# Miniprotein binders against q96jn8r1131to1294, part 37

Target 1, 164 residues: q96jn8r1131to1294
Amino acid sequence: TLEFLENHGKNILLSNGNRTATRVASYNQGIVVINQPLVPQLLVQVRIDFLNRQWTSSLVLGVITCAPERLNFPASACALKRAAWLLRGRGVFHNGLKICEKFGPNLDTCPEGTILGLRLDSSGGLHLHVNGVDQGVAVPDVPQPCHALVDLYGQCEQVTIVNP

## First folded at step 18 (miniprotein)

Design U107
Fold by ESMFold2, look of step 18:
Structure U107 (fold): chain B 164 residues (1-164), chain A 93 residues (1-93)
Amino acid sequence: as target 1 above (164 residues)
Amino acid sequence: SDAFRLFFQARRIIERGGDPEEALEKAKEAFELFIKEGNLEFAAFTAIMIVELLKKLGKDPEEIKKWIEIAIELAEKAGNRWLIELARKLEKE
């Protein structure tokens, strides 16, 4: 089954058989990683459960291509300078560098209940799904193996893995 | 869930420097629901929050000690090392 790894940001408390991640302090230190690498037939989905609109920025989604089990995570996913492909706001970032200004919806405005999905196509393209709707290829040819990452940043206080 | 909604309501009050009695009421309601759900991780964490609120309010030391013991017991049942460390720290403060 899909779970969040025990190696995660300092402000995260896992529950629900490690399928629910909650940021229990501050606005950062909220990086979590899915325990299995993405493969073409795997759709990893998380539901946004709780938001705090006091903050203007929200969660970051993406993948890391290095082994996550013993990695020291930074306070924010945006500080990842290697092995990272991230969706933030409307932008796509590679190792901290914006490579696309606008892809998919603005993640900073997604409401509670939104289901966000990541999958890898047969060419290594990373797809974003929003409430079951494929938004297309965010990142072509992502190196494999890679793991899905969520940063419970700012507004985002809880997400839950949905659908096996 | 209703447990998490109450939990976050208590957290908002604490963060904004609001009334700690109101936060305590919300936290105790959340605790009961987390117990009912079998969410041991958040029952333990909420018990820790309750201890911190009781200390802030200057409540009866015996009540505080009882909640510390509840927090430790639940953290151990959850098997979460971070929660166990956090709960045991309360005994030393």
Scores: ipSAE 0.813, ipTM 0.924, lowest interface PAE 0.8, mean pLDDT 93
Fold by OpenDDE base, fold request of step 19:
Structure U107 (fold): chain B 164 residues (1-164), chain A 93 residues (1-93)
Amino acid sequence: as target 1 above (164 residues)
Amino acid sequence: SDAFRLFFQARRIIERGGDPEEALEKAKEAFELFIKEGNLEFAAFTAIMIVELLKKLGKDPEEIKKWIEIAIELAEKAGNRWLIELARKLEKE
């Protein structure tokens, strides 16, 4: 069963069998990691449940290749400097550096109800899914094992893991 | 859920410096719904929020004590260490 790990950002409260993550304070310290590593053809999806549009930036989605149980989470995913491939806005980032300027839809403007998915293909490419539609390879040749990461940042106040 | 909607509304009122009485009303309503939904984590957390609001409003110490006890009980039932710690700290304030 897919769940968020107990090791998470300080402002996160887990519920619903650890399948729902809610940021209960401030605008940051909202990083969560899904327990099972991504394997080829496994689609991991989260739904945006609640948004607060007073902020400009929204959630960050991606993967990490370090051990998530021992990770000391920074206040935001943007501060991850190693073993991190992240989707923020329309950009793709590796260890804090933008490696793609425009990819897929703008995550900062995705409405409530949007379902975001991550999947590794047989070649190690990381795919983004939006509402069930494969947006293509966001990051080629991602090291394995890796875990899906969600940063409930800014607008994003709650997400829930959903089955495909 | 409606519970979460009310919860976030209460939180926003607090964060924006709105009427704490209004926040309290929404929080209490959210609490009841969380209980009905069996969401122990957020029932506990909302109870903590209610305690803080009651203290801010200078409400009856006995009522405050009651809600602290509720918060602790629910936190323990939820098995959430963080919530338990937060709830127990309320007694020391």
Scores: ipSAE 0.845, ipTM 0.930, lowest interface PAE 0.5, mean pLDDT 95
Fold by OpenDDE base, fold request of step 19:
Structure U107 (fold): chain B 164 residues (1-164), chain A 93 residues (1-93)
Amino acid sequence: as target 1 above (164 residues)
Amino acid sequence: SDAFRLFFQARRIIERGGDPEEALEKAKEAFELFIKEGNLEFAAFTAIMIVELLKKLGKDPEEIKKWIEIAIELAEKAGNRWLIELARKLEKE
């Protein structure tokens, strides 16, 4: 089953069989990684459960291609400088550098209840899904294996892994 | 869930320097709901929050001790090392 790994940000408390991640302190230190690597046609989805609108930035979604079990997570996904492809706001980032200015909806303005998904296609393209709708390829030719990563940052206080 | 709503409300009150008595009431209510829902992790964490609030408010030492024991017990039942460590530190503060 899909769960968040026990290795996570310092301000995260897992619950619901490790399917729900909650940031219980501050605005950062909220990185979580899903246990199963992405394989072609597997849709991994998380639902935004709770938001605190006092902040401007919200969750970051993406993948990492390094081993997640013993990774020392930085305070924010934005500080990942290797093996990381991230969606933040409307931008796509690779190892901290913006590689696309406008892609999909603005993650900073997604309301509670929004379901965000990641899926690899047969060609290694990483797709973003929003509320079940394929937004297209965010990152082509992502190295495998890779793991879905969620940074509960700023506004985002809780997410839950949901089935398609 | 209502439990989480109350939990976050309590947390926000604390973080914004609001009335700790209000936070305490919300935390206690959240705690009861987490217990009812079988959410041991958050029951434990909320118990820890309650202890901290009680200490801040200078409440009865016996009540504080009670909630510390609750926090430890629930943390152990949850099997969460981080929670266990947090709960056990409450007695040393």
Scores: ipSAE 0.841, ipTM 0.928, lowest interface PAE 0.6, mean pLDDT 95
Fold by ESMFold2, fold request of step 19:
Structure U107 (fold): chain B 164 residues (1-164), chain A 93 residues (1-93)
Amino acid sequence: as target 1 above (164 residues)
Amino acid sequence: SDAFRLFFQARRIIERGGDPEEALEKAKEAFELFIKEGNLEFAAFTAIMIVELLKKLGKDPEEIKKWIEIAIELAEKAGNRWLIELARKLEKE
């Protein structure tokens, strides 16, 4: 089944069969990765369980194309300068460079209970789903294999993998 | 869950420099609910939080020792090396 990988950010405590990730300290060191690569027909969904509105920025969502078991994760996903496509705030980023100014909702304003989904289409396009609604193609051609990544950054203190 | 709601309420109080007695009350309630739910990881982590609050409040050393033993036992039962290391550090006062 889908779980968060045991290799994760230093401030994460996994629970509930590794399907719930909680950041238990600070505002960063919260990167988690789904234990299976994205393939056609796989929809990876997480629910935002707990937010701390003290912070301005919230979770980052995206994919990495390098093997996640060997990675030393940086303090935040925005410091990934290779093999990363990230949705942050309203923008889409590739290796630290903003490639789209506005795509889908602003992740920094998503409330608790929001279900965020990632999948690849048949052309390798990366789709974002929000509460079951496809937001379209965020990245048109992601190299495979790739893994879904969530950074429990700033506001975001807990997410849970949920079934479609 | 109600356990996590109480846990985060206690954590907010601690982080904002609020009343540690109020944080302790919420942490103890969260602990009982985590035990009931079988969430050993968060029962252990919450026990660690309780120890830190008891020390800050200058509570009875025997009570503090009891909670340290609870934290270690739960961390070991959860099988989480990071939690075990964190709980064991509490023994060094």
Scores: ipSAE 0.797, ipTM 0.915, lowest interface PAE 0.8, mean pLDDT 92
Fold by OpenDDE base, fold request of step 19:
Structure U107 (fold): chain B 164 residues (1-164), chain A 93 residues (1-93)
Amino acid sequence: as target 1 above (164 residues)
Amino acid sequence: SDAFRLFFQARRIIERGGDPEEALEKAKEAFELFIKEGNLEFAAFTAIMIVELLKKLGKDPEEIKKWIEIAIELAEKAGNRWLIELARKLEKE
């Protein structure tokens, strides 16, 4: 069963069998990691449940290749400078460096109810799914094992893991 | 859910410096819904929020005590260490 790990950002409260993550304070400290590593053809999806539109930026979605259980999470995913591939806005980032300017829809403007998914293909390519539609390869070759990461940042106040 | 909607409304009122009486009303309503939904984590957390609001408003000490007890009980039932710690600190504040 896909769940969020107990090791998470300080402002996160887990519920619903650790399938729902809620940021209960401030605008940051909202990083969560999904327990099962991404393997080829496994689609991991989260639904945006609640947004606070007073902020400009929204959730960050990506993967990490370090051990998540022992990771000391920074205040935001943007501060991860190693072992991290992140989708922010329309950009793709590797260890803090932008490697793609425009990819898929703008995550900062996704409305409540949007379902975002990550999937590795057989060649190690990381795909983004939006409402069940494959947006293509965001990262062509991701090291394995890796874990899906969600940063409930800014607008994003709650997400829930959903089945494909 | 409606419970979470009310919860976030209450939190936003608090964070923006709005009317704590309005926040309290929404928090109490959210609490009842969380209980009905069986969401122990957020029932506990909302109870903590209610205690903080009651203290801020200078409400009846007996009511405050009641909600502290509720918060502690629910936190323990949820088995969440962080919630238990928060609830137990309420008596010291």
Scores: ipSAE 0.841, ipTM 0.928, lowest interface PAE 0.6, mean pLDDT 95
Fold by ESMFold2, fold request of step 19:
Structure U107 (fold): chain B 164 residues (1-164), chain A 93 residues (1-93)
Amino acid sequence: as target 1 above (164 residues)
Amino acid sequence: SDAFRLFFQARRIIERGGDPEEALEKAKEAFELFIKEGNLEFAAFTAIMIVELLKKLGKDPEEIKKWIEIAIELAEKAGNRWLIELARKLEKE
């Protein structure tokens, strides 16, 4: 029942019952949001389906705590200055500011087929999963409700929601 | 999937300023597979890409008109307002 919201970046075309997001132009305007807030029993997973390795940077993964259905998304997630915690490259960012230099793997080097997961623990800690393996707490106390966000940036041209 | 692989191959050719005839061949093959899969959104979008390639190549106006009609029909079947708007813009250009 997990789907990407119809409110998304301008260069996204949704397909596969809104479970697949494709960036069909340029390198940006690729923000998508999952239609249900994160709760501790929910693991949101996306598979990287297509990459263009000509770009240096790749997808951004994270959460937004504002209601996403009518938000005006910026061209890239890194321009979100409120209510956002993002995993980008090897760093963790809050509202555009880097709060951790190195957490988990470098998202810019994840190959096609990689399954990336987000979940909250019972304390509101945000966990990243990579190919089923918990990478630990990226952000210790995320306000709720929050929604999982993916920015199909640069290299990343398609992701699909997959079941855990 | 094979349809998306062909779609992205066509897009890569376009991005690099490659041979638009080669891009058109890949796009038409992707279109057939998207139709077979029932992927109406990408069948419509690929038809739009085909129109743009045909215009760039200076192809027969009747063939271009046919593909515009295909793109509009598929966008309407998909129920996607953005695709409908995009396909209808092809008639103005």
Scores: ipSAE 0.816, ipTM 0.921, lowest interface PAE 0.8, mean pLDDT 93

Design W131
Fold by OpenDDE base, look of step 18:
Structure W131 (fold): chain B 164 residues (1-164), chain A 83 residues (1-83)
Amino acid sequence: as target 1 above (164 residues)
Amino acid sequence: SKEEDLFKIAEEFAKLALEMLERGDYMYASEYYLLAAEEALEAGNPELAFEYARKAIEYAKKNGNEEFLEEAEELLEKIKEEL
């Protein structure tokens, strides 16, 4: 089953069989990684459970191509300077640098209940799904294996892995 | 060169910091300035690193994130050793 790894950001508390991640302090240190690597047939989805409007920005989605079990997580996903492709706001980032200004809906404005998904296609393209709708290829040619990453940042304080 | 590449990365992070400031996001601004400082230091430009680190600290204080502030201050001290 899909679960968040025990190796996670300092402010994360896992529950519900490690399918729910809650950031319990501050606005950062909230990175989690899903245990199973992405494969073309797998749609990984998380639901935004709770937003804290005290903060700005929201969750970051993406993938890492390094071994997640040994990863020393920085305070936020933006500090992942290697082996990382991230979706933040409407931007796409690679190893910390912005490679696309506008892609898909703005993740910073997704309300509670929004279901966000990541899927690899057969060509290695990383797709973003929003409430079941394929938004297209966010990142082409993602190296495999890769793991889905969620940064519970800013407003986003809780997410849960949900089945398609 | 590698040093030049690192310098460019530092500048890119600083640009991202400015973008965050433009929207009033001191959280990411502080983090990007810290990243910029790290890269600048590695690029062999401690003077620039110092400037970025100071900015990181400035906005970290605004965010009220003591843990991050401590990290930024530690980097600043490291940078000072190279000045």
Scores: ipSAE 0.888, ipTM 0.942, lowest interface PAE 0.5, mean pLDDT 96
Fold by OpenDDE base, fold request of step 19:
Parts: structure tokens; sequence; C-alpha cells
Structure W131 (fold): chain B 164 residues (1-164), chain A 83 residues (1-83)
């Protein structure tokens, strides 16, 4: 079953069989990684449960291609300088640097209840899904294996893995 | 060279910090400046690293994140050793 790994950001508390991640302090140190690697056609989804409007920005979604169990997580996903492709706001980032200015909806403005998904297509393209709607390929040709990553950053204080 | 590449990365992070400042996001700004400082230090440019680290600290203080501030200050001390 899909769940978050025990190796996570220091401000994260896992619950609900490790399917719910809650950031319980500050606005960062909230990275979590889903245990099973993404494989073609597998849709992994998380629901935004709680937003705290005192902060700015929101969750980051993406994938890492390094071993997640051994990863020493930085304070935020933006500091992942290797083996990382991230979706933040409307931008796409690779190893910390921006590679695309505008993609899909603005993740920073997604309300509570929004279901965000990641899926690899048959060609290795990483797709973003928003409330079940495929937003297209965010990152082409992602190396495999890769693991879905969620950074509970800023406003986003809780997410839960949900089934498609 | 490796150092030149690291230097360029430092500059890119600094640019991202500036972008965050433009939207009033001191959280990411501080984090990007810290990243810039780390890369600049690795690039063998402690002077530039010092500048970025100071900026990171400046904006970190606005965020009220004591843990991050401590991390930034530790980096600053490390940078000072290289000056």
Amino acid sequence: as target 1 above (164 residues)
Amino acid sequence: SKEEDLFKIAEEFAKLALEMLERGDYMYASEYYLLAAEEALEAGNPELAFEYARKAIEYAKKNGNEEFLEEAEELLEKIKEEL
C-alpha cells in the first residue's frame, strides 16, 4: 500500500497508517516521500487537508531518483540539488534550478480538498493531475526508479494519500 | 571548471532569491540565499558566500524560524573561517 516513508522532514508527524503527513512546526522541514516508486500508469495522489494562511507559498510536488530511505532531507525541497524534479507554484525545477516558468495550475493557490496526482506515462513523462484532470507532462523522460515527493511547505500543513 | 560551475549555480540561486523577494516571500528568499552561500563557498569564493549568508540571515530573522537562523549563522561562521 502507498504510504509515506519514516524518513521525512523533522517537522512532520505521520498518522493514519503513515498515509497522512502533518507539519507541526514552522513553515518548512516538511518533506515526505511515498514508499513505492512510481511506475508507468500508476497514479499517486495526495489531498490537501489543511492550509495555514499565516504563511506564504504552498506544497511542492515532485520526484526524486535517489534512494529515499537514506536521503538527508534539507529544510525544503528547493534545496534538493540532485536527483530531483519539482513542481512549485507554476514552475518546474530540476536540482534546485528553474527549468520551466509556467506549467499547469498554480499549486500555491490550490484550496483545501484539492487532490493532486503524479503519474508516469509509458515514455517516462511525469504528469500532474489536479482533481483527476491530467494537466499534461511536467517533466519528460524522468529516470526510473523514482519516488513521489511532497514538501509540506508554507501554507500546506497536512496532506493525505488518497486512492484514485 | 568545477569551481566556475559552482559559482554559476550560486548566482542562479541568488537570482531565485531575488525573485522571491519581488513577491514578498522572505521564506524562500532566505533559503535561496543560504543555498547561494553554500555554493559560493564551495566555489572558493568566501567573500561572495559571506554576502549571501548575511542576506539569508537578514531575511531569516523576518521569518521567525530559529532553527533555520541557527543553521545560517553556523554557515556564516564557517565562511568566516575561509576569509
Scores: ipSAE 0.892, ipTM 0.944, lowest interface PAE 0.5, mean pLDDT 96
Fold by ESMFold2, last read:
Structure W131 (fold): chain B 164 residues (1-164), chain A 83 residues (1-83)
Amino acid sequence: as target 1 above (164 residues)
Amino acid sequence: SKEEDLFKIAEEFAKLALEMLERGDYMYASEYYLLAAEEALEAGNPELAFEYARKAIEYAKKNGNEEFLEEAEELLEKIKEEL
């Protein structure tokens, strides 16, 4: 089954059989990674369970293409300077730098209950799903293997892995 | 050159920091200024790194994150050694 890895951000508490991640302090140190690499048949989905709207920005979604089990995570996903492709707000980022200004909906405005998904297509393109709706290709050819990553940043205090 | 590339990356992080300031997002503003400072220092420009690190600290103080603030202040002290 899909679970969050035990190697995660310092402020994360895992529960619900490691399928729920909660950020229990501050606004950062909330990186979690899904235990199984993405393959074209696999849709990884998380539900936003709890938001604190005092913050301006919310969660980040993405992938890392290096082995995550023993990686030393930075405080925030924005500091992943290598092997990372991230979706934040409406932007797409590669290794910390913005490569696309607008893709999909603004993740900073997604309410509690939103289900966000990541999958690879048969060509290695990375797709975002929002409430079951494919938003198209965010990144055309992601190196494999890669793992889905969520940064429970700012507004986002809890997410749960859900089945498609 | 590697130094030119690192300098360009520092400028891009500083640009991202400014974008986040326009949104009032002091969390990302401080984090992007810290990244800009790190890249500027590695590029061999400790004067620019100093300015970026001071900005990172300025906005970090608004966030109430003691651990991040300590990290930013440690970088500032490291930068001062190269001035």
Scores: ipSAE 0.851, ipTM 0.922, lowest interface PAE 0.7, mean pLDDT 93
Fold by OpenDDE base, last read:
Structure W131 (fold): chain B 164 residues (1-164), chain A 83 residues (1-83)
Amino acid sequence: as target 1 above (164 residues)
Amino acid sequence: SKEEDLFKIAEEFAKLALEMLERGDYMYASEYYLLAAEEALEAGNPELAFEYARKAIEYAKKNGNEEFLEEAEELLEKIKEEL
């Protein structure tokens, strides 16, 4: 069963059997990691449950290749300086630095109800799925094992892991 | 050198901060400036780190995030010790 790990950002409250993450304060400190590592063909999906329009930006999706249980989470995913590949807005980031300007839809403008997924293909390419539609390879040759990461940032205050 | 690499990373974070400012996002701007400050400090450039940290604080105040502001101010004090 896919769940968020108990090791999470300071402003996160887990519920629904740890399948729902809610940021209950401020706009940051909202990083969560999914318990099971991504393996080829496993589609991990989260639904945007609630957006708070008083803030800007939105959730960040990605993967980390370090041990999530021991990770000291920074205030936001952009501060992950190692072992991190992130999708934010339309950009792709590696260890905090931008490596791609435009990929897929703009995550900052995804409405509530949007289902976002991550999947590794057989060659190690990380795919983004949006409402069940494969957007292509966001990051080629991702090191394994890796864990899916969600940063409930800015507008995004609640997400839930959903089954494919 | 390692310091040169860190300096370059600092500059890249600062560029990202500016990019966020261009879209009016003071949240990420403050965070990127803080990152830039950290890297600049590690690069052995406390003067540059000081400037980045001040900018981080400036925008952190606009965000109303006291916890983050405190973190930035703590870094600033640390930087001052190396000036």
Scores: ipSAE 0.891, ipTM 0.944, lowest interface PAE 0.5, mean pLDDT 96
Fold by OpenDDE base, last read:
Structure W131 (fold): chain B 164 residues (1-164), chain A 83 residues (1-83)
Amino acid sequence: as target 1 above (164 residues)
Amino acid sequence: SKEEDLFKIAEEFAKLALEMLERGDYMYASEYYLLAAEEALEAGNPELAFEYARKAIEYAKKNGNEEFLEEAEELLEKIKEEL
């Protein structure tokens, strides 16, 4: 069963069998990691449940290749300086640094109800899915095993893992 | 060298901070300046770290995030010890 790990950002409250993550304070400290590692052909999806327009920016999606169970999470995903590939806005980041300026739709403007997915292809390429549409390879040759990561940042205050 | 690499990373974080400022995002700006400060300090450049940390604090205040502000101020104090 896909669920968020108990090790998460300090402002996160898990519910719904750990399938729903809610950031209950401020705009950061909202990192969560999905328990099962990504494997080829597995599509992991989360739905944006609630956006708070008080803040700027929105959720970050990506993967980490280190063991997440005991990871000390920083305030935001942008501070992950190792073993991290992230999608934020339209950019792709590796270990905190931008490696691609424009990729796919702007995550900062996705409305509530948007379903965002991550999938590894047979070549190790990380794909972004938006409402079931494959946006292409965001990161080629991602090391395995890796875990999907969601940073409930800024406007994004709640997400839920959903089945494909 | 390792220090040179760290310095470059610091500069990259600072660039990202500026990018966020251009978008009016003081949240990420403060966080990136804090990261820049940390890297600059590790690079053996406390003067630069000091500048970045001050900027982190400046924008942290704009965000109203007291917890983050405290973290930034603690780093600033650490940096001062290296000056």
Scores: ipSAE 0.891, ipTM 0.944, lowest interface PAE 0.5, mean pLDDT 96
Fold by ESMFold2, last read:
Structure W131 (fold): chain B 164 residues (1-164), chain A 83 residues (1-83)
Amino acid sequence: as target 1 above (164 residues)
Amino acid sequence: SKEEDLFKIAEEFAKLALEMLERGDYMYASEYYLLAAEEALEAGNPELAFEYARKAIEYAKKNGNEEFLEEAEELLEKIKEEL
């Protein structure tokens, strides 16, 4: 079953059989990674459970293509300088640098209860789903294997893995 | 060259930091300035790295994140050794 890895950001507490991640301090140190690689038939979904509007930005969603059990995660996903494709706000980032100004909705405005999904298509394209609606291809050719990553950044204090 | 490429990456991070400042996002602004400082130092420009690290510290103080502040101050001390 899908779970968050025990290797995670310093400010994360896992609960609910490692399917719920809570950031318990500050605004960063909130990186979590899904324990299974993405495969084309797998839709990884998380629900935003709690937001704290005192912060400006919210969660980051994306993938890493290196083995997650061995990584020393940085404080924030924006500092992943290799093997990372990230969705933040409306932007798409590769290895920390912006490669697309606008893709899909603004993640910083997603309310509590929003269900965000990631999947690969048969060509290795990375798709974002928002409340069950496919937003299209964010990244056309992601190397496999890759793992879904969530950075519980800023506003986002808790997410839970949910089944499709 | 490698140094020229690293300098361009530092400039891209500084641009991202400015974008975040325009939004009032001091969390990302401080993090992007720290990344810019790291790249500028590796590019062999410790004077620019110093400027970026000082900005990272300035905005980090607004965030109340002592661990990040310690990281940024450690980088600033490292940069000073190359000035």
Scores: ipSAE 0.848, ipTM 0.921, lowest interface PAE 0.7, mean pLDDT 93
Fold by OpenDDE base, last read:
Structure W131 (fold): chain B 164 residues (1-164), chain A 83 residues (1-83)
Amino acid sequence: as target 1 above (164 residues)
Amino acid sequence: SKEEDLFKIAEEFAKLALEMLERGDYMYASEYYLLAAEEALEAGNPELAFEYARKAIEYAKKNGNEEFLEEAEELLEKIKEEL
């Protein structure tokens, strides 16, 4: 079963059998990682449960290729300098640096209830899904094993893992 | 060289900070300036690191994030030791 790991950002509280993550303080320190590594054709999805309009920006999605159980999480995903591919806003980032300016819909403007998914294809391409619609390959040739990462940043204060 | 590469990374983070400022996002701006400061320091350029760290602190104050502010101030003190 898909769950968030107990090793997470310091402002996160897990609930619902570790399938729900809630950021309970500030706008950062909200990184969580899903326990099972992504394998080809496995669709991992999270639902945006709650947005706090006090803040700007929103959640970051991506993958890490390092061991998540031993990772010392920085305050935000943008500070992951190694083994990280991230989707933020409409941009794609690798190890903190922007590698694509415009990809898919803007994650910063996704409303509550939006279901976001990540999936590897047979060639190692990382796909973004939005409400069940494949947005295409965000990152080609991602190393495996890798784990899905969610940064509950800014407006995004709660997400829940949902089954396809 | 390694230092040159680190310097370039610092500049890239600073550019990202500026992009965030252009849209009025002081949260990411502060974080990117802190990252830029860290890379500049490791690159052996404490003067540049100092400038970035000060900017990180400036915007951290705007965000009201005390924990992050403390981290930035600690880095600033470390940078000062190498000036």
Scores: ipSAE 0.889, ipTM 0.944, lowest interface PAE 0.5, mean pLDDT 96

